VH-VL binders against PH domain leucine-rich repeat-containing protein phosphatase 2 (PHLPP2). Designs and how they scored, part 30

Target 1, 249 residues: PH domain leucine-rich repeat-containing protein phosphatase 2 (PHLPP2), of Homo sapiens (Human) (q6zvd8r785to1033)
Amino acid sequence: SHGLAEMAGQRNKLCVSALAMDSFAEGVGAVYGMFDGDRNEELPRLLQCTMADVLLEEVQQSTNDTVFMANTFLVSHRKLGMAGQKLGSSALLCYIRPDTADPASSFSLTVANVGTCQAVLCRGGKPVPLSKVFSLEQDPEEAQRVKDQKAIITEDNKVNGVTCCTRMLGCTYLYPWILPKPHISSTPLTIQDELLILGNKALWEHLSYTEAVNAVRHVQDPLAAAKKLCTLAQSYGCQDNVGAMVVYL
Key: E = the ipSAE of ESMFold2; O = the ipSAE of OpenDDE; V2 = 0.75 times the mean of E and O plus 0.25 times the DockQ between their complexes.

## First folded at step 21 (VH-VL; framework fv_adalimumab_6cr1)

Design k01 (from g01 with light chain N30D; at its last look DockQ between E and O 0.74; V2 from the best seeds 0.00; counts 0 for: pae O 4.8 > 2)
Fold by OpenDDE, look of step 21:
Structure k01 (fold): chain C 249 residues (1-249), chain A 120 residues (1-120), chain B 107 residues (1-107)
Amino acid sequence: as target 1 above (249 residues)
Amino acid sequence: EVQLVESGGGLVQPGRSLRLSCAASGFTFSSYAMHWVRQAPGKGLEWVSVISDNSGHIYYADSVEGRFTISRDNAKNSLYLQMNSLRAEDTAVYYCARDRLEWSMYFDYWGQGTLVTVSS
Amino acid sequence: DIQMTQSPSSLSASVGDRVTITCRASRDIDNYLAWYQQKPGKAPKLLIYYASTLQSGVPSRFSGSGSGTDFTLTISSLQPEDVATYYCQQYDSYPYTFGQGTKVEIK
């Protein structure tokens, strides 16, 4: 089960979208996603509508989680077409499926992301981050990469004044500085795994992983949990679009 | 079957120009980004250039930037490399290679290469 | 640019031997690494991509491992037809770069 909350804050539009399918791939798995377009609402919505279908096709072609997930992002990137030429979006995708390789684990979780959306697993009451933030500020290696590629970095720490992210879906006109190549992590799920939190940049800018986990661990309703996270972020001064999804495992 | 066939290589003097071609078959050429990779005699591989499926994205290695031009004709299933101001260090076998996942990936198919020799 | 450093530059082994080639990236490239085989006078052939995924048609004696900065190509049982130069290649970012190659010969 899952709960989703999205709040526009002081903004007039919501540039965060989410994907939630508790039943995926003939009911054997589940897929969850969050997309943040920062200032555009078009790409997050497109991704919300397309990425699950792409993932479904890719998982049918490969059992390798790195392969099907990486391909999912790249294919989705291409499918954005003209819309993705100048617009970009952070993207987070979580895929839960039966683990046939490890008899000790019933399910496996594969997480892939570009941009600034992050997934945090609550394992034994402790947060386990599963994502990588691809921003000039948070990823020195990526910052160096784009510099080496002779990117123009503006005073506000943006690639060509457009985005602080070095990995995104879209922004194809900023290739090869901005790439649709996700960070991918996989972990077997165990009895110690309680819940999964998906959040956008605004959420994690205002809540620590520990604080987020502590806030929702004892909430019975995942929707209430998601709302609590967003409300909490707002209480700490979050004025931007904030999105949170809580998946009970 | 995927096939890539390079042509246009030969002996040329420094400062001269040469145009390489790559004929593609066995796949939807227009759907794939294409690359040039070169290999100096007895040396390793060096990526040279990439062109996206619709030619909207082009990128070059620093070593050839400003001198080489990559292009494609999707109607002719052909990839090209215009090489100007050739230098001795440009001497190499030039391979055309297909991008595996159509954009910004590894190379799943290679041509047999064409030799370019730049010498006085 | 990302530098790829292979080791060893060359090796000689007997048929049936286990052969290991290493590749180190100058920065974290996740698993965006491919391995190629180039036989004398031939074009490179893709063996492995995403660090550990075997290309279709490639014998199972080939395997890849690693993530981040350190990668390994392994031939579990060297065969005469495996005589070639092997290259690692990162495709994390442009310009794509190759290792200097490892020449594998049979004793």
Scores: ipSAE 0.028, ipTM 0.658, lowest interface PAE 4.8, mean pLDDT 92
Fold by ESMFold2, look of step 21:
Structure k01 (fold): chain C 249 residues (1-249), chain A 120 residues (1-120), chain B 107 residues (1-107)
Amino acid sequence: as target 1 above (249 residues)
Amino acid sequence: EVQLVESGGGLVQPGRSLRLSCAASGFTFSSYAMHWVRQAPGKGLEWVSVISDNSGHIYYADSVEGRFTISRDNAKNSLYLQMNSLRAEDTAVYYCARDRLEWSMYFDYWGQGTLVTVSS
Amino acid sequence: DIQMTQSPSSLSASVGDRVTITCRASRDIDNYLAWYQQKPGKAPKLLIYYASTLQSGVPSRFSGSGSGTDFTLTISSLQPEDVATYYCQQYDSYPYTFGQGTKVEIK
């Protein structure tokens, strides 16, 4: 089961969208995703509507988690077409399926992301980050790459004044400064794995991983847990769009 | 069976131009991004250029930008490289290569190559 | 630019030997690494993509491993037809660069 909360904050539009399928591919697995368009609502909605279908097709072509997750992102990026020329979106996708090595006894979790949405696993009461933050401020190697490629880092810490992200789906006019290739991590799930938290940039700017886990660890209703995370971020001063999803394992 | 066949290589003096062609068969050419990759004699591989399936995205290595122009004709299943202002450093075997997916940037099929020699 | 460094530059081994070739990236490239085989006078041929996935039609004696910055290509039992130069290539970020190559020969 899962719970999702999305709050506009002080913005007049909600540019965060989420995808949740507790029963995916006719009950074999589960898919969860979060998409943040910063100031556009169009791309997150397109990804919300299309990425699960793309993943379903790619899983039929390969059993390797890295292959089908990377291809899902690249195919989804291409399918944005003209809508993705000047607009971009952070994308985070989580896929849970029976473990390839022992499908009868355990499940695996694969997480892929571009941009600044993050997934955090609660394992034995401790947070385990499963995503990479593709931003100028949090990834020095990506920041250096962008500078080496002659992009201008403006005073507001943005690539050519446009985005703080070094990777996203869309924004093809900023290629090769902004790339669509995701970070991908996989881990087998055990009884120590209690829950998974997905959140956009705004959530994680206001809550530490430990704070987020502690806030929801003993909340029985996942919708209440997700709402608590967003409310906490707002109480700490968040005025931007904030989204949180809590998945109970 | 996927086939890529390059042609148009030869001996040319510095400062002159040459046009390479790549004929594609055995797949839907118009669905794939295509690349040029070169290999100087006795040296390693160097990526040169890419063109998307509809020619909407074109990128070049810094060493050739402004001098080389990649193009394609999807009706003829053909990829081209116009090489202007050739230098001795451009001496290489030139391969056309197929991108596995448009944005993947690794190459699942290569042609056999055509040699370009730039010398006085 | 991401520098790709292969080791060794060349090696000789007997038929049936296990051969390993390493490739190191100057920064974290996740699993975005391919291996190519180039026989003398021929075009490169894709062997491995996403660090460890075999391309269709590649013999199972070839395998790839690694992630992040350190990667290995292994030939479990060297055959005469495996005499070639092997290249790694990163495709994580632009510009997409190749290693300098490793020549494999039979003693």
Scores: ipSAE 0.628, ipTM 0.848, lowest interface PAE 2.3, mean pLDDT 90
ESMFold2 (binder alone), look of step 21: mean pLDDT 93; pTM 0.932

Design k02 (from g01 with heavy chain M105Y; at its last fold request DockQ between E and O 0.88; V2 from the best seeds 0.87)
Fold by ESMFold2, look of step 22:
Structure k02 (fold): chain C 249 residues (1-249), chain A 120 residues (1-120), chain B 107 residues (1-107)
Amino acid sequence: as target 1 above (249 residues)
Amino acid sequence: EVQLVESGGGLVQPGRSLRLSCAASGFTFSSYAMHWVRQAPGKGLEWVSVISDNSGHIYYADSVEGRFTISRDNAKNSLYLQMNSLRAEDTAVYYCARDRLEWSYYFDYWGQGTLVTVSS
Amino acid sequence: DIQMTQSPSSLSASVGDRVTITCRASRDINNYLAWYQQKPGKAPKLLIYYASTLQSGVPSRFSGSGSGTDFTLTISSLQPEDVATYYCQQYDSYPYTFGQGTKVEIK
């Protein structure tokens, strides 16, 4: 089961969206995603509506999670077409399926992301981050790559004044400064794995991983858990769009 | 059977122009992004340029930008590279290559190549 | 630029030997690595993509492994037709770069 909360804060649009399918790929797997368009609502909505279908097509062509997750991002990037020329979105996708390669686990979790949405697994009460934050501030190697390719980093720490992200779906006019290649990680799931938290940039700017896990670990209703995370971020001063999803494993 | 056949290579003097062609067969050419990749004699491989299936995305390596122009004619199943202001360092075998999936930048099929020699 | 360093630069082995070629990236490239085979006078041919996935039509004696920065191409039983130069390529981050090559010869 899952719960999702999204709050506009003091902004006039909600540019965060989410995808949740507890039953996916002939009912044996599950898909969860979060998308953040920063100041645009169009691309997160498009990804929310289309990305699961793209993943379904890609799982038919490969049994390797890295292959079909990477291809899902690249196909989704291409399918944005003109809508993705000047607009971009952070994207985070989590896929849970039966694990035939690990006799110690009946399921595996694969996480793929571009941008600044993050997934954090609660394993034995401790946070395990499963995503990479593709931002100028948090990824020095990506920041150096962008500078070496002669992008202008403005005073507000943005690539050509547009985004702090070094990877996104869309923003094709900023290629090769902004890339669509996701970071992909995979882990077998065991009984120690209690829950998964997906959150956008605003959530994680205001809550530590440990704080987020502790806040929701013993909350029985996942919707209440997701709302608690967003409310905590707002109580700590968040005025931006904030989104959280809590998935019970 | 996927086939890519390059043509148009030869010996040219620095500053001159040359146009390469790549004829494709055995697949739906109009559904694939296509690339040029070059290899200087006895050296490694260097990516040159890409054109998307509908020509909506075109990009060049810094070493050739402003001098080379990639194009395609989907009705003729053909890929082209117009090379202007040629330099000695452009001497290489030029391959056309098929991108397996647009934006992936790894190449599942290559042509046999055509040699371009830029020499006084 | 991400430098791709292959080792060894060349090797000689007997038919039937197990051959191992390594490729090291100067930065983490996740699993975005391909291996190509180039026989003398011929075009490159894709062997492996996403570090370990075998291209259709490639013999099963070829395999790939690794992630992050260290990758390996293995030929389990070298055959005479495997005489070639082998290249790795990263496609995680622009510019997408190739290793310098490893020449494989029969003794």
Scores: ipSAE 0.801, ipTM 0.899, lowest interface PAE 1.2, mean pLDDT 91
Fold by OpenDDE, fold request of step 26:
Structure k02 (fold): chain C 249 residues (1-249), chain A 120 residues (1-120), chain B 107 residues (1-107)
Amino acid sequence: as target 1 above (249 residues)
Amino acid sequence: EVQLVESGGGLVQPGRSLRLSCAASGFTFSSYAMHWVRQAPGKGLEWVSVISDNSGHIYYADSVEGRFTISRDNAKNSLYLQMNSLRAEDTAVYYCARDRLEWSYYFDYWGQGTLVTVSS
Amino acid sequence: DIQMTQSPSSLSASVGDRVTITCRASRDINNYLAWYQQKPGKAPKLLIYYASTLQSGVPSRFSGSGSGTDFTLTISSLQPEDVATYYCQQYDSYPYTFGQGTKVEIK
């Protein structure tokens, strides 16, 4: 089961969208996602509607977690480019499926992301981050990468004044500075795994992983949990669009 | 069977031009991004250029930017590399390589290559 | 640019030996790493992609491992036909650099 909360910031435009399919790939898995277009409303919604279909196709072509997940992002990126989409979005996908590799686990979790959306697993009451934040502020190596490639970094810390992200879906014209290649992690799910939290940049800027886990660990309703996270972020001064999804495992 | 066959290599003087061709067969050429990769004699490999299936994405290595032009003719299942203002350091075996997936940039099939020698 | 450093530059081993080649990236490449085999006078052949996924048709004695910056190609039992130069390549980001190569010979 899952709960989703999305709260608009000061601009009253929701630029965060989410994907939640408790039944996926003929009912043998589940997929969850979060997309953040920062100031763009259109692209996150588009990805919400298209990413799962791409993932489904790629899962049918490969059993390798890294392969089908990476391809999902690349294909999606390609499609955006072909459609002439000049905007970009952070993208996070979490895919839960039966584990065929580890007999000790019934299911495996694969997480892939570009941009600033993150997934955090609660394992034994402790947060386990599963994502990598691809921004100029949070990733010095990526910052150096784009600088090495002679990117123009504006005063507001954006690549060519467009985005603070170094990887995202879309903005194909900003190659080679902006790349679609996600960070991918896979882990078998164990009995110690309690829940999964998906959140956008705004959420994680205001809540630590530990605080987030502690806030929702004992909440019975995942929707209430998600709302609690967003409310908590707002109480800490979050003025941007905030999105949270809580998946009980 | 996937086949890539390069041609057009040869001996040329510095400053001259040369056009390489790559003939593709055994797969739907128009569905794949294609690359050129070169290898100087006795040296390693260097990525040179990419062109997407519909030519919407083209990019070059800094070492060849402004001098080389990648193009393709999907109707002829052909990839091309126009090399202008050739330099001695451009001496290499030039391979055409298929990208498994656009934006991936790893190569699942390679041609046998064609040798370009730039010498006075 | 991301530098890819292979070790060793060359090695000689006996048939049946376990052979290990390492590749180190100058920064985290998020497991976007491929291994190629190039026999003398021939084109490179893809062996491994995404650090550990075996290309179709490649013998199972080849395997890839590692993450982040450090990667390894292993030949579990070296065969005469494995005489070649092996290259790692990062495809995390432009300009998609290759290692300098490791020449593998049979004693």
Scores: ipSAE 0.953, ipTM 0.970, lowest interface PAE 0.4, mean pLDDT 96
ESMFold2, look of step 21: ipSAE 0.762; ipTM 0.880
ESMFold2 (binder alone), look of step 21: mean pLDDT 92; pTM 0.917
OpenDDE, look of step 21: ipSAE 0.944; ipTM 0.964
ESMFold2 (binder alone), look of step 22: mean pLDDT 92; pTM 0.910
OpenDDE, look of step 22: ipSAE 0.944; ipTM 0.964
ESMFold2, look of step 25: ipSAE 0.787; ipTM 0.893
ESMFold2 (binder alone), look of step 25: mean pLDDT 92; pTM 0.918
OpenDDE, look of step 25: ipSAE 0.944; ipTM 0.964
ESMFold2, fold request of step 26: ipSAE 0.779, 0.750, 0.763; ipTM 0.892, 0.880, 0.875
ESMFold2 (binder alone), fold request of step 26: mean pLDDT 92, 92, 92; pTM 0.909, 0.918, 0.901
OpenDDE, fold request of step 26: ipSAE 0.953, 0.953; ipTM 0.971, 0.970

Design k03 (from g01 with heavy chain E102D; at its last look DockQ between E and O 0.84; V2 from the best seeds 0.00; counts 0 for: pae E 2.03 > 2)
Fold by ESMFold2, look of step 21:
Structure k03 (fold): chain C 249 residues (1-249), chain A 120 residues (1-120), chain B 107 residues (1-107)
Amino acid sequence: as target 1 above (249 residues)
Amino acid sequence: EVQLVESGGGLVQPGRSLRLSCAASGFTFSSYAMHWVRQAPGKGLEWVSVISDNSGHIYYADSVEGRFTISRDNAKNSLYLQMNSLRAEDTAVYYCARDRLDWSMYFDYWGQGTLVTVSS
Amino acid sequence: DIQMTQSPSSLSASVGDRVTITCRASRDINNYLAWYQQKPGKAPKLLIYYASTLQSGVPSRFSGSGSGTDFTLTISSLQPEDVATYYCQQYDSYPYTFGQGTKVEIK
């Protein structure tokens, strides 16, 4: 089961969207995603509507987690077409499936992301980050790459004045400063794995991973847990769109 | 069967120009990004340039930017590389190569190459 | 630029031997690594992509492993037709770079 909360904060638009399918690919797996367009609502909604279908096709072509997750992001990036020329979106996708080597022995969780939406696993009561923060501020190697390629970095620390992200789906006019290649990680799930938290940039700017896990770990209702995360972020001063999803494992 | 056939290589003097062609067959050429990759004699591989399926995205290695121009004609299933202001260090076998998923940036099929020699 | 360093630069082995070639990236490239085979006088041929996935038509004696910065190409039983130079290539981030190559010969 899952719960999702998305709050506009002080903005008049909601540019965060989410995808949740507890039963995916004829009930074999589950998929969860979060998309954040910053100031645009168009790309997150397009990805929300299309990305699960792209994943379904790619899973049929390969059993390798890195292959089908990477291809899902790259195909989705291409399918944005003109809409993704000057607009971009952070994208986070989580896929839970039986282990293809021995389905009876374990399930696996594969997480892929571009941008600043993050997934955090609660394992034995401790947070395990499963994604990478692709930003100028938090990824020194990516920041150095962008600087070495002589990108325009404005005083507010944004690439071409547009985004803090070094990787996104869309924004193709800023390639190769902004890349669509996702970070991908996989882990077998065990009985120690209690829940998974997905959140956009605004959530994680206001809550540490430990604080988020502690806030929701003993909440029975995943919707109440997701709402608690968003209201905590707002109580700490978040004025922007904030989204959280809590998935019980 | 995917086939890529380069042509147009030869001996040229420094500062001159040369135009390479790559004829594609056995696949829907207009659905794929295409690349040029070169290999100096006795040396390793160096990526040169990419053009997207509709020519909307074009990028060059720093070593050739401003001197080389990649283009394509999807009606003729052809890829081109216009090489201007040639230098001795441009001497290489030039391969055309197919990108597997337009944005994957690894190459699933290569042509046999055409040799460009830049010398007096 | 991400520097790709291959080891060894060359090797000689007998038919039937297990051959191992390594490739080290100067930063984490996740699994975005390809291996190519180039026989003398021929174009490169894709062997492996995403570090470990075998390209269609490539013999099963070839395998790839590794992630992050350290990667390995293995030929489980060297055959005469495997005499070639092998290149790794990262495609995580621009500019997309190749290793310097490893030449494999029969003793």
Scores: ipSAE 0.662, ipTM 0.854, lowest interface PAE 2.0, mean pLDDT 90
Fold by OpenDDE, look of step 21:
Structure k03 (fold): chain C 249 residues (1-249), chain A 120 residues (1-120), chain B 107 residues (1-107)
Amino acid sequence: as target 1 above (249 residues)
Amino acid sequence: EVQLVESGGGLVQPGRSLRLSCAASGFTFSSYAMHWVRQAPGKGLEWVSVISDNSGHIYYADSVEGRFTISRDNAKNSLYLQMNSLRAEDTAVYYCARDRLDWSMYFDYWGQGTLVTVSS
Amino acid sequence: DIQMTQSPSSLSASVGDRVTITCRASRDINNYLAWYQQKPGKAPKLLIYYASTLQSGVPSRFSGSGSGTDFTLTISSLQPEDVATYYCQQYDSYPYTFGQGTKVEIK
């Protein structure tokens, strides 16, 4: 089960979208996603509508977690077409499926992301980050990469004044500075795994992983949990679009 | 079966131009980004250039930027590399290679290569 | 640019031997690594992509492993037809660079 909360904050529009399918791939798995376009609504919505279908096709072609996830992002990137030329979106995708390779684990979780959306697993009451933040501020290696590639970084720490993200879906006109290649991690799920939190940049800018986990681990309703996270972020001064999804495992 | 066949290589003097061609078959050429990769005699591999399926994105290695031009004719299933202002260091076997998936930039099929020798 | 450093530059082993080639990237390349085989006088052939996925048609004696910056190509049982130069390639970010190659010979 899952709960989703999205709040526009002081903005007039919501540039965060989410994907949630508790039943996926003939009911044997689940897929969850979060997309943040920062200033645009178009790409998050497109990705919300397309990425699950792409993933479904890719998981049918490969049983390798890295392969089908990587391909899912690249194909989705391509499918954005003209819309993705100048617009971009952070993207987070979580896929839970039965684990047939490890008898000790019933399910596996694969997480892939570009941009600033992050997934955090609550394992034994402790947060386990599963994502990599691809921003100039949070990733020194990526910052150095784009500098080495002679990108223009503005005073507000944006690549060509467009985005602080170094990896996104879309923004094809900023290639090769902005890349669509996600970070991918995979972990067997165990009895110690309680829940999964998906959040956008605004959520994680205001809540630590520990704080987020502590806030929701005793909440019975995942929707209430998601709302609590967003409300908490706002109480800490979050004025931007904030999105949170809580998946009980 | 996927096939890539390079042609156009030869001996040329520094400063001269040469045009390489790559004939593709066995797949939908227009659906794939294509690359040139070169290998100097007895040396390693060096990526040279890429052109997307619809030619919307073209990129070059710094070593050839401004001198080489990659192009394609999807109707003819052909990839081209116009090489101008050739230098001795451009001496290499030039391979055309298919990108397995757009934006991936790894190569699942290669041609046999064509030798370009730049010498006075 | 991301530097890819292979080790060793060359090796000689007997038929049936386990052969290991390493590739180190100058930074984290998020497992976007490919391995190629190039036989003498031939074009490179893709062996492994995404660090550990075997290309279709490639013998199962080839395997890839590693993550982050350190990667390994393993030939579990070296065969005469495996005499070649092997290259790693990162395709994480531009420019997409190759290792210097590892020449594998049979004793």
Scores: ipSAE 0.928, ipTM 0.959, lowest interface PAE 0.5, mean pLDDT 96
ESMFold2 (binder alone), look of step 21: mean pLDDT 92; pTM 0.924

